# Ledger of designs, part 1: VHH binders against Endo-1,4-beta-xylanase 2 (XYN2)

Every score and structure here is a prediction.

Target 1, 142 residues: Endo-1,4-beta-xylanase 2 (XYN2), of Arabidopsis thaliana (Mouse-ear cress) (o80596r5to146)
Amino acid sequence: NIVMNGDFFAGIEPWYPNGCEAFVVSSDPFSSEVMSADSSSGGYVVVTNRKETWQGLEQDITTRVASGMNYTVSTCVGVSGPFNESAEVLSTVRLEHEDSPTEYLCIGKTYASRDKWVDLEGTFSISNMPDRVVLYLEGPAP
Positions, changes and structure headers below are counted from each chain's first letter, unless a header gives other numbers; antibody chains aren't numbered by Kabat.
F, E and O are the ipSAE of ESMFold2-Fast, ESMFold2 and OpenDDE, as the mean of both directions, binder to target and target to binder. V2 is 0.75 times the mean of E and O plus 0.25 times the DockQ between their complexes.
[cut] marks letters that were taken out.
Atom coordinates printed by the task and the answers are left out, and those that the model quotes come from them; centres of patches stay.

## First folded at step 1 (VHH)

Design a1 (framework vhh_7nfr_2)
Fold by ESMFold2-Fast, scan of step 1:
Structure a1 (fold): chain B 142 residues (1-142), chain A 120 residues (1-120)
Amino acid sequence: as target 1 above (142 residues)
Amino acid sequence: QVQLQESGGGLVQPGGSLRLSCAASGFTFSSYAMSWVRQAPGEGREWVSSISGSGGSTYYADSVKGRFTIARDNVKNTLYLLMDSLKSDDTAVYYCAKDRSGWYGSLDYWGQGTQVTVSS
């Protein structure tokens, strides 16, 4: 399963799980009781019970993007499992249209293992705005 | 007030077994997912296992699959972790934790922990 590194004091929003479960694990749950601008106590999200490779955390970014602009997406990911081989993790944007098939734009790709955090980075631009733009992570089969 | 109290830890030899219990009070136990989280000496916290409010769904960290079993008794308001085939790497303080609501978000309450030491 996919693990995303970040500061999740207030939960995982704006990210949400699609066809799976997600929960926040704090590095120090006692310090997460008090949130401040200078707090270094964050956490990571563990995504479990994925059934398909495209299930994971998603974010609706429709109102945050505009046609003709370049965007960079960056995060840190890991995978859990009984193996230590490199597993492929992708960041993908899907473009949803009310009147036509959904389009998929592969942004970035990395290889993750159980004992290492790796950077996942990619760029994209959209020529014509669809009805909905969703950013999500794809990982190995569960 | 929410209260979580762990018990059942101790010293065991590699290959041994332990049963951890967590007595919960101050909330409707069956309405919330529960988890076990551990912290080994000098290490960060590691999620171990979770169970849904009804007990119908269980999840395990890969390091404990096939060796640990999470269970709950909603009549007794008690969470359990049945630990089999213990390894030295399982040495840690084990914490009982309550989820805020569903399977995503933050764990909002923690117990004081119970020490498990796996040593010859």
Scores: ipSAE 0.000, ipTM 0.111, lowest interface PAE 17.3, mean pLDDT 67

Design a10 (framework vhh_7nfr_2)
Fold by ESMFold2-Fast, scan of step 1:
Structure a10 (fold): chain B 142 residues (1-142), chain A 121 residues (1-121)
Amino acid sequence: as target 1 above (142 residues)
Amino acid sequence: QVQLQESGGGLVQPGGSLRLSCAASGFTFSSYEMSWVRQAPGEGREWVSSISSSGSTIYYADSVKGRFTIARDNVKNTLYLLMDSLKSDDTAVYYCARHKGFYSWPTFDYWGQGTQVTVSS
């Protein structure tokens, strides 16, 4: 697991909100109860004002990956707003090349609900190292 | 030099109210989005509320929505947090923070020293 969701004590860095807004909350946004598990885990990130499905939190992981190895990314996601059933959330890796088109690998998919957190897990491998590897979350359609 | 100075904290009973102020100096206050961020003992930082540079766009954490009101006075260079129906869980040091850029952003470039709010019976 190359992504840790408990490291938001001082903000969201190194996560970057691409084309949207993000902020850290220590209280579970889907719970009205005080959760003791949150007291030392750092908190949660809320993403708002997305205009496109691909906008969300991203992180440059280029120095944390190597070609030929398998990686698993795990996190928990939820959604807020007027979703009647469940909303599709993806974890995606984009491979940026100077000399060729950007590649997109959808590595995980889940359906999130306002009522509870759901696990989002993905696995990927890279055959040839690109110039940049970026992990990001794609939210439901805005 | 950028300065943010909070005041208005104190000890209050559950169900009580407090008004926090943040006096800003050393920059064009009216050009920056501002936030209140709190930190409870032994906890991480929790974003509470943010307000756009003009004051027209406001956001609240779900834990405080309906109880807290953020406001600003761009003539007086002051940010406010009006806290109603306080709960023991609201006990924290409250920080005034300036956003790094023009968009609402959880990363901040300047923080105040904080003001302690204690909700105890």
Scores: ipSAE 0.000, ipTM 0.102, lowest interface PAE 17.8, mean pLDDT 70

Design a11 (framework vhh_7nfr_2)
Fold by ESMFold2-Fast, scan of step 1:
Structure a11 (fold): chain B 142 residues (1-142), chain A 123 residues (1-123)
Amino acid sequence: as target 1 above (142 residues)
Amino acid sequence: QVQLQESGGGLVQPGGSLRLSCAASGFTFSNYAMSWVRQAPGEGREWVSSISGSGRSTYYADSVKGRFTIARDNVKNTLYLLMDSLKSDDTAVYYCAKLSYDFWSGKYGMDVWGQGTQVTVSS
């Protein structure tokens, strides 16, 4: 019942982009010769053509969660493109209701750079089940 | 029934050009990033290039940047690698691969590999 340590999305529908484009970038994942032994990631997902910070990858997790349970979300993030400063990345859950305004839960926050992978981790629980639960990532926008 | 089939390899002289193709079937092609990977005789696999599902974003290994162009046709479910100014060091079996990324572990893999197409650059 408690989903932890990267198994959170087993059996859930695939990620989809919302108002943006998603792209997988390789950092030479096939060369064990140049990769450090501690490097468990061979690439990253770049979100491009984004106009707002909340546009990013989303996943509907409604059928995987229940009220009164604690959930841990964990992922690794980085950034690419022509900027050299760290960028803020958030993980957020939105709760959609038929009869009341949408609620937003910010569950994790980190700062990512083009040369480094960073952990993004957070926890959440839901007191009353909404009509829909959507997990999404927020990041830098023009 | 997910399948990738490469073609277009052959023997070419240094400075020549080749166009590789990869025909994809059994999945929604436009939803996945695609990659080209090569393996030279007696060496390990080397990543060459990747392209986003829409084709708007591309990424290249330093060894091929400026010489190779990755492209895709989502109507034809086909991935391409346009190779210009070929060098003897480009001699390898070239594979196309479907990329999947596990956001939660920060890992990705080449979920589906083609059989490969041989490129030989020799005078």
Scores: ipSAE 0.000, ipTM 0.138, lowest interface PAE 13.9, mean pLDDT 67

Design a2 (framework vhh_7nfr_2)
Fold by ESMFold2-Fast, scan of step 1:
Structure a2 (fold): chain B 142 residues (1-142), chain A 122 residues (1-122)
Amino acid sequence: as target 1 above (142 residues)
Amino acid sequence: QVQLQESGGGLVQPGGSLRLSCAASGFTFSRYAMSWVRQAPGEGREWVSSINSGGGSTYYADSVKGRFTIARDNVKNTLYLLMDSLKSDDTAVYYCAKGYYDSSRWYPFDYWGQGTQVTVSS
């Protein structure tokens, strides 16, 4: 598993918010999105003030991956807010290059609701190493 | 899935004008900020301009400020770049991107298709 601190036992690092706010809590009824492990152990991260679907928690995994290898990513996600239906959540790997357009690999997809924590799992491999590899959580739509 | 299709590029003389279009599909266009990003031959990516979801706020790179105008039509799901007073340094492939640049950080951008080539030459 190349994901570090997926249960938020050590706080939020090395995850960081992109275009939004995030913090570790055991309960937050006002947050728009709740992600990560069981609320009875470690912790979970609340993400607020998202404006775009792709904004959320990111983790730079460039130094933890190599071309030609298979990797598994696992995390737990939930959603908060006035949702009656399930909401789509993706795990995506962004491959950043200095001299070509950014590539996006959707590696996992699930449907989350306020009543459940759900597993989000996927696998990927990279044929040629880009300049930066970033794992991030995408969705639901704001 | 997300698809962005650029058009409107071509060969133009210095001082000329071009209008680029980007047709968006596969997402709710009116909810997202949009950007133009370019890549000149042999160089890296350069952010050009961004527009917020409602079209009321626009941002420009210093190199194009006063010459380019970004606009959007949320009914037609189309992004535009109106390019005036073109210079040889504007020669690049222009890509439509989902997201925007912030002076405090870089936001991720989605790229789709081949872009549209703009060549400024006499």
Scores: ipSAE 0.000, ipTM 0.090, lowest interface PAE 17.9, mean pLDDT 68

Design a3 (framework vhh_7nfr_2)
Fold by ESMFold2-Fast, scan of step 1:
Structure a3 (fold): chain B 142 residues (1-142), chain A 123 residues (1-123)
Amino acid sequence: as target 1 above (142 residues)
Amino acid sequence: QVQLQESGGGLVQPGGSLRLSCAASGFTFSDYYMSWVRQAPGEGREWVSSISSSGSTIYYADSVKGRFTIARDNVKNTLYLLMDSLKSDDTAVYYCAKEGLRYSYGTWDFDYWGQGTQVTVSS
């Protein structure tokens, strides 16, 4: 469990928006018919002005990972747009180095449909620790 | 270029009614789930209501259920929020939002917002 505040129960932190704005929406999980999870009360995050596929919420996980270990990231994803059948959604890890180019690991992929929640799971391991490890979620073009 | 323009806000007394409109342009309006989201002074954003691309599936927050009605006109590219039995707690800036990607249970991605329209409910 390397992801903190994955259900947004305690607000947005430590998630932060990249190239967009984000706001926490609080709700009763049993009152929303768009939500399929059987979990306890949590919040929603509304992302504003996303313009690119990689823009959205990010989380710095550097202090919670180590080389040679396997990690799983799990979330639920929904999509809206001209994707009547399905849309590709990715979970991605960015590895930042002081003295070399940034690396990108695409760790999970699913196909989300309109009006439904689907599980997105990704697994990864790091061979050599970078200076910073950032998890972010990618979606279809806005 | 995507644009959303809200209108219809104003000052009303408790128990009054307002009709909000959102004019959309720059995208195929009929392909997208649309939502209303509000932000009260000093508070975070609160999701209010959502409507599917065809208008056949509609959801409301518990705080507005039975008092608000969301509707859309895909020919006019316009989203509506009909607000009845307004309470002081409904005082907020109301934004319409084009939905994109939704993350996790209760996480929503609205890839564009309008400028908002102020609703004030006071005696």
Scores: ipSAE 0.012, ipTM 0.313, lowest interface PAE 8.5, mean pLDDT 72

Design a4 (framework vhh_7nfr_2)
Fold by ESMFold2-Fast, scan of step 1:
Structure a4 (fold): chain B 142 residues (1-142), chain A 124 residues (1-124)
Amino acid sequence: as target 1 above (142 residues)
Amino acid sequence: QVQLQESGGGLVQPGGSLRLSCAASGFTFSNYWMSWVRQAPGEGREWVSSINSGGSSTYYADSVKGRFTIARDNVKNTLYLLMDSLKSDDTAVYYCATPRGYTYEYKGSYFDYWGQGTQVTVSS
């Protein structure tokens, strides 16, 4: 199994923001400055300015997966700011084909809070390799 | 309410060993990824190692791979770093941190779960 961690300590790559902004924030008790998404300092990634629930961080995993194998995706998620309720967060894989409709696989689902981090975990497998496989994180309503 | 307290640092000769501990409280330790991060005098923070919530997956910086082992005891809410074959370059303050993650919609605040650190000095 391929384990994809959400540690982000070495920066953002290979994640990229889709329709939104992303920042790396230090978890240093002596520093909480917002850093660029390309920073090697690591820490937490903050996603902001989303317009749709499906916008967030994505990565192309086409070259890292093969048909017939089971893969585990794990990360920790939270929400920041003036939220009073838990917010639904999903990990999803979309299978892109050049000549047929895109397929979506829901991998994991959890309810984030601003009081603590929670695990977002799930497994998936692909029967027939598409042209592209993209892993992405869906967030609560913006 | 979240507290992380490191211990086990000290002075050791090159080639020696130390075991660091991090006692966690105020959250459900067994549900979170844990990491060790170090800071040498005059340098920035350097990630050392991470372990998943169940302890089945571990990750190491290339500089420590094969010499350090990260482990956790979810019954005791304790994170460990076993350091073997220590080098002068390992001299730093070592911090435990929890959790690493991804957050949506920053509009004011986020978590900062770092301990006070424990000093490791490797010298002859």
Scores: ipSAE 0.014, ipTM 0.325, lowest interface PAE 8.3, mean pLDDT 72

Design a5 (framework vhh_7nfr_2)
Fold by ESMFold2-Fast, scan of step 1:
Structure a5 (fold): chain B 142 residues (1-142), chain A 122 residues (1-122)
Amino acid sequence: as target 1 above (142 residues)
Amino acid sequence: QVQLQESGGGLVQPGGSLRLSCAASGFTFSSYGMSWVRQAPGEGREWVSSISWSGGSTYYADSVKGRFTIARDNVKNTLYLLMDSLKSDDTAVYYCAKSPYWRGTDYGMDVWGQGTQVTVSS
């Protein structure tokens, strides 16, 4: 597991929200559009005010990965929505280069609903190290 | 309503230092990542630095790494940018934004206010 902060009662770092809002909560586990939290730790991160599917929690993992190695990412996610039966949630890695277009690797996919947590698992490897490697979660369209 | 009020800019000579402040109101400051963005005359907006909601993670554009330090005071609802070893290329209007979105476009970055002018010249 390359995620550095799986204990959200201490805050969301090193996760950060991208184009949205995020809070650590302990009272209502399903009060947001997308949640990225380890339910066993006693804390949850609630993500609100997303405007695009790619907005959500991100983590810079550049210093924690190396080319030629296989990595597995695992987390638990949920979503909120008054009329949703299920919603697609993706785990994506973006590779940022100074001199070339950003590359996106969709590494995992699950379907989440308001009433339960679901596992999201993905694997990836990098052939050549980019300038930045960012792990992030994509949620349903707003 | 979100309001961000930048201050602390001014005229400084190359190699000098400045401290910028951003007073935030109208939202729960401690729940959001924050960024500094600048705009030089005739140029588009350029991301400068970002800080996580708790202050434990900071990020910098390559052009300012080692010279600038971003900081926040969640009790005062204030964001800071400490600027050292200033260069003429740092001349710009500096804006604070309610977003940890630190690279590429300013989509999702809420910029509210006139900014604060930084001029680096002899």
Scores: ipSAE 0.000, ipTM 0.121, lowest interface PAE 15.2, mean pLDDT 69

Design a6 (framework vhh_7nfr_2)
Fold by ESMFold2-Fast, scan of step 1:
Structure a6 (fold): chain B 142 residues (1-142), chain A 123 residues (1-123)
Amino acid sequence: as target 1 above (142 residues)
Amino acid sequence: QVQLQESGGGLVQPGGSLRLSCAASGFTFDDYAMSWVRQAPGEGREWVSSISWNSGSIYYADSVKGRFTIARDNVKNTLYLLMDSLKSDDTAVYYCAKGRLIGYSSPYYFDYWGQGTQVTVSS
């Protein structure tokens, strides 16, 4: 497990929002859109103002990974919104190279219904270290 | 694997219009956001526009808002850029990109597979 902040009582660091807004809530776990949370601690993160499925919480894990090693990522996610069927939520690793093609690794997926927490787990390995390794969550967009 | 072939560039006078196309193959086009990125001679790359997989979300650089329109045809696996009211500052090689925006819309994190199409705006 390479995710360092599973306790959202201290805030969302090292997670940060990309193209959206995020804030920590310690009461009512489903008052708005939720992408990532540690429900066992009673805190969770609400992600709002997403416009694309790939916008959400990101974490730069470049210094926490090395080529040739296997990594397991786990989190607990929920969704809200005007969906009348299950919604797909993905965990993705983005391998960033300056002036070279970016690679996207889908490492985990789950299906979530409104107001329901589900586990999201995945594994990955990197053959050649890029300039930056970013873990992020994908979910339904408006 | 992924192939993107740009076309439709050329020489046009200021105030003119051009339509660029990008033919995509080697991936499920409908699953990805698509973008246009340009590079003028001696300049860095500049993001121009992006469109989501279902055309539900569309974004433009401030320099092209109101003049350019991005569109996609998921049946034909084709991305378009409709350019109106062209200015000399629009002179650049235009690239089709399969990629997602990172933070401020840095073009350094897009994937490029085509050779680009040259747009020259001169009198």
Scores: ipSAE 0.000, ipTM 0.113, lowest interface PAE 16.0, mean pLDDT 67

Design a7 (framework vhh_7nfr_2)
Fold by ESMFold2-Fast, scan of step 1:
Structure a7 (fold): chain B 142 residues (1-142), chain A 124 residues (1-124)
Amino acid sequence: as target 1 above (142 residues)
Amino acid sequence: QVQLQESGGGLVQPGGSLRLSCAASGFTFSSYSMSWVRQAPGEGREWVSSISSGSSYIYYADSVKGRFTIARDNVKNTLYLLMDSLKSDDTAVYYCAREKTYYFGSGKDAFDIWGQGTQVTVSS
């Protein structure tokens, strides 16, 4: 497939927490079950104890991507607490090389809301395959 | 200063109903998602239900779906859990909990403020 859509909020695997903690709240959302297939069946993931803005859920996608192909990543995000409109959440792809500096591609950005799920969507392509490709969510600021 | 205080627990027969309340003080209640979490004797904490700050999104554990209803009153700073068709398996201490500043919180640290709990016993 030329386009790969990932809804990684359906369950935590193959996502893993980096420098933080996560768990699954697995019941169906009331009145939002039609927003995504995963919302109607999976619930959501709760992430806490982030110490840095870039810490969050990560997934190693190295074996699932190829150079020259376009990929779309889609999910939904929300926040709780006394946030202003500064509850910025990003989807980012990290390209790791053994012999050169790590590259970062910010592929999606939104401002999370407290009382509704907000779409976070991004598209990327890789021109030359690195040694490792990691997709991760970052923000809001701790 | 920041406090959550549960009430409404008690002893009921199987098939009975109870309404739990949680009074919040010391923070802007309307800005936080809230949850009910229970702990049965000899077991770990089990998440029961969550409600978003404006009640637009509500979630239930499969074990209580269709029997329990979570609600909130942001004017009164109060969280509710309406429990119907109670079963012996619902016997637990029920805690009101505030979700972390970020909507994302781990199973051990997902909630930063807890109430003292209210005992629910379902027995014949």
Scores: ipSAE 0.011, ipTM 0.255, lowest interface PAE 8.9, mean pLDDT 73

Design a8 (framework vhh_7nfr_2)
Fold by ESMFold2-Fast, scan of step 1:
Order: sequence, then structure tokens, then C-alpha cells
Structure a8 (fold): chain B 142 residues (1-142), chain A 124 residues (1-124)
Amino acid sequence: as target 1 above (142 residues)
Amino acid sequence: QVQLQESGGGLVQPGGSLRLSCAASGFTFSTYAMSWVRQAPGEGREWVSSISYSGGSTYYADSVKGRFTIARDNVKNTLYLLMDSLKSDDTAVYYCAKVTRIHYDTSGYRLDYWGQGTQVTVSS
């Protein structure tokens, strides 16, 4: 059992938005942020202007994983804007190979809510190391 | 209301050691992952290290692996960066930051750090 708690962090260089925008938000007493329970403390990543469901934050985790080990990824998600329904959010790992097609592992799924943070967690293991391992979050339908 | 206060910086010789601290208040420290980020004079911000909310997972930039150790004390609401074998390239202002939650929104917001940072200078 290893070890990676997939909490997401500010300022990690391989974290990047894929086909969208992402910002680290500091609390602003004049903003209209409405996150229930912790909106007054603030401090989270906003993902915006997605065009497809699979777009979101990505991180290359190739050097932090090994074959045969179990990993748990955990984070909290929320949604806002003109969305009237609970929205599906996925945690996915893609395995990139030089000599074969990319493989996708859906490791976690939840439904984000407008008014509260919802846990997203899952586990995975890799049988044989690919050339690259990328963790990414798929968001609700734009 | 959220406050992050860095300390422990100073002037050291190459090969020396420092311990940075970040005192957190205004939020539930034990529920957030924390990071250290630095900015050298005339350069952009560089991520240094991150630690999960429980302290069970740590991550490091390649430039500091093996030399720096990130740690936290959830009882004292304090984040630490233990810096060993310091090099002139480590000269920077060091900031701590909290981020773990992801919010999907139709608009973006401004990015800022909450603390003032602590200066680390590695020279003769």
C-alpha cells in the first residue's frame, strides 16, 4: 500500500488546464463567492471555460507511481454557474505508450453540487509501467 | 480573515540549513493540503513542495529533492520547510499557500498569495 494521497496543490509545474482555464482563488471579502460551509475561508482552484467534459486539470505523475502498487486519489469538487442539475465529475488516469494506443482508467466518480463540497475518491494500480502516466479530472458537461 | 504568516528566513552560507515556518489562521488548516512556492529576484514563481492534509504524502520539485523536507503540525496549525545543503540558487522569497478544492465555474478569479513571504539568502 502506497502512499499517494491525490490532493491537488497550488503551483505544481506539471499541473495545467487542458482546453480550459484554471485559477487559484484567494478569499476576497468583496467577492460574491457562495461556496457553502467554507466560502468565508476561501482558497481553492477554479476551473472555467471548458468546452468538453474531458477537459480540466492534468498532472504528469509518471515519476511518482510504480507498477504493482495501490494508489488512492482524493479531492473535493463543487460546481456553480447556470447549472441546474448535479454534475458528474470523474478522476481518470491515462496511460501513454510510444508503441501502442493510449489507455484510460476511470478511477473515481461523483456528482458535484452547487451548494456544497463533494468528495471524489478512487483507487488504481498499474500492472506494467507505460511511458507516461497522467492524472486528470473530467468535469461536468459545459 | 485567512492569514498565512511565513518566518524562519535569513542569511546563510552555501551548505547551510534553515527551517521555514508558516503559521496559518482563519481556516481549518488540518483539512487543506499546503504548498511552498518561491520567487527569486527578477524571476517568476516556482513551486517547491506540497504536503497532503494528513501529512501522509509529500511532493518536491526536482531542484530540491533530497535537500528539502516539507512537514506539518496540524495541532499547531503550522507548515514547515526544512532546508538542507542550501545553494545560491535557493535565494528567494518563500511563500506558503493552501489549495486542494476544485470548483467548476463559468468565470475565473484573481490569483494571489496570502502571506508576505520570508526571504532566504544564500551567499558569502
Scores: ipSAE 0.014, ipTM 0.409, lowest interface PAE 7.3, mean pLDDT 70

Design a9 (framework vhh_7nfr_2)
Fold by ESMFold2-Fast, scan of step 1:
Structure a9 (fold): chain B 142 residues (1-142), chain A 121 residues (1-121)
Amino acid sequence: as target 1 above (142 residues)
Amino acid sequence: QVQLQESGGGLVQPGGSLRLSCAASGFTFSKYAMSWVRQAPGEGREWVSSITGSGGSTYYADSVKGRFTIARDNVKNTLYLLMDSLKSDDTAVYYCAAGTWYKSEGYFDYWGQGTQVTVSS
């Protein structure tokens, strides 16, 4: 499972699951010391039922980016479940065009282990604006 | 290798009480949030309650708040649901699940096979 730390206390929007399921947890799933979660803790998202490595949370950022600018994407990720090894987690930007093939930009990569939040950070820029720009997370093999 | 085994269900009269247990094995229990989910005949799944891995936070569906209490014993790798003031509408198969269902509907990593609770005279 991919776990993403963020401000999700009101739900997962504008993030959405692609080919999988997701739900919001109001407390840190790895923390044994959190006594009260609710809106004050900031929500976390757990992704389940992935069948492929590229399935996970996506966000349409088309209206939030412009050509020629540099962007930094930062989040914290973890993995849940009985993982005995570190798991690879990537952040990728998908550039969708109406008249040409989809492009993929892998912008960040980290290795997550159970019981730890790790920083996932990457940068990207777009030379020519596509029809749609989607940010998404890729996780370990199902 | 991961197993969740529910017990404690049965027939009880309205206003009665039951305690459900879920024995967990094959994973690090204390690192998982745990949940109870029920399914009444002819209905979809309904999330009932969740507890964080440490037991520090608990969450309840509005339909059970004040009547049900979720608890866990991380030494015994066991999840509990203490059900008071049972109503006929609580009749369902109760499933133990590894994961949390909060604010949005999702599905869990692991499920038990369920235990039947019938509230009837």
Scores: ipSAE 0.000, ipTM 0.112, lowest interface PAE 17.3, mean pLDDT 68

Design b1 (framework vhh_8pnl_2)
Fold by ESMFold2-Fast, scan of step 1:
Structure b1 (fold): chain B 142 residues (1-142), chain A 119 residues (1-119)
Amino acid sequence: as target 1 above (142 residues)
Amino acid sequence: QGQLVESGGGLVQPGGSLRLSCADAGFTFSSYAMAWYRQAPGKERELVARITSGGSTNYADFVKGRFTISRDNAKSTLYLQMNSLKPEDTAMYYCAAKWGYDSRYYDYWGQGTRVTVSA
């Protein structure tokens, strides 16, 4: 499972699950180590029932980007499940075109372990604006 | 990988009682800290009660004195005894399991069992 820290007071918007399920969990008040690590009062999102590595939370950012500009995106992620080893978590941008193949830009990568929040930062630029730009998270095999 | 299966939910009148069970179907139950969470319609999942592998318990303020969490390691089963039920206890109830005491992350989640307290 991928977990994401943030302000999720009104649900997970603007994120949405793709081929999986997501739900907001309120912070555990008895988990002192995680609370002292700059956790949001709005809880965190758990992503479950992923079937492929590329399934996870997505966000449509088409109206928030323009060609020729550099963008930095940041989030705070973790992994849960029967993991004793670190797991790869990626941020990827999908460029969708109506008349040509979809392009994929891997913009960020981190290694997450159970019970720790890690920063996931990515940078990208777009030369030619596609019809749709989607930011999404990739995780380990489910 | 592992699967948690909740049971025992149902419809009760205010002031009634229910006992929820959560059966382990895929991991070493006795090594995990266990919890009950609930999610009311339109809300986030919130912690109801937790129990460590050693049996130490913590409760949310809104259930203290009414609910009791317990575990039976020989049967690989977690329980929640719910007494003096109120309409505001109406929710889907989920059990969860994690390795480690201080972690917020739960490694396994069940599918949930529905509790309805009629007005």
Scores: ipSAE 0.013, ipTM 0.539, lowest interface PAE 7.0, mean pLDDT 76

Design b10 (framework vhh_8pnl_2)
Fold by ESMFold2-Fast, scan of step 1:
Structure b10 (fold): chain B 142 residues (1-142), chain A 119 residues (1-119)
Amino acid sequence: as target 1 above (142 residues)
Amino acid sequence: QGQLVESGGGLVQPGGSLRLSCADAGFTVSSYAMAWYRQAPGKERELVARIYTGGSTNYADFVKGRFTISRDNAKSTLYLQMNSLKPEDTAMYYCAKGPLYWEGYMDVWGQGTRVTVSA
């Protein structure tokens, strides 16, 4: 299972699960901050029932990006289950074209464990706008 | 900071049933993943059952088919229905909230309720 922290108190959107399930764990005014000392808003998302490494949370960002601009993506991730070693987690951008093969940009990579949150950060730019741009989390192996 | 209060423990014969309750004080249980743990005399604390905010559940192999975790969001109460109890189930039972993959983040624990399974 992949776990992301962030502003999820209003729900999971604009993220959506691809080939898996996702649930929001919310913060309460009387609870401890969840996993990140710096995050006082929202909660975190638990992703379950993945069958493939590339399944997880996705976000269609086609209308939010433009060619020639630089973008920074930042999130915090963890893993659940009996992971006694680190597990690889990637942030990836998928560029979908009607007339060309799909391209994959690996933006960021980190090693997550069940005992801590870790930063997952990267930057990207697009030279030629494809038909669709999807940001997603990838890993660990199910 | 909230407080969890367990109840429902007691002495029961092998094969009997008990229902444990965990009431929140200061937070909403439906906003959290919740779990039941137990600690038998002379043993380490172990996870018994967990329920996620979406309603999915997981159980330790030694209680599958016998125990059921549930919650009533309107009453802010977590339950553990225990059927077909065995002497090996004798323990202090604790409820906890928070992420279930990292025990260190189960930051709110109750005082526990004692379950004794004996003839």
Scores: ipSAE 0.000, ipTM 0.109, lowest interface PAE 16.0, mean pLDDT 67

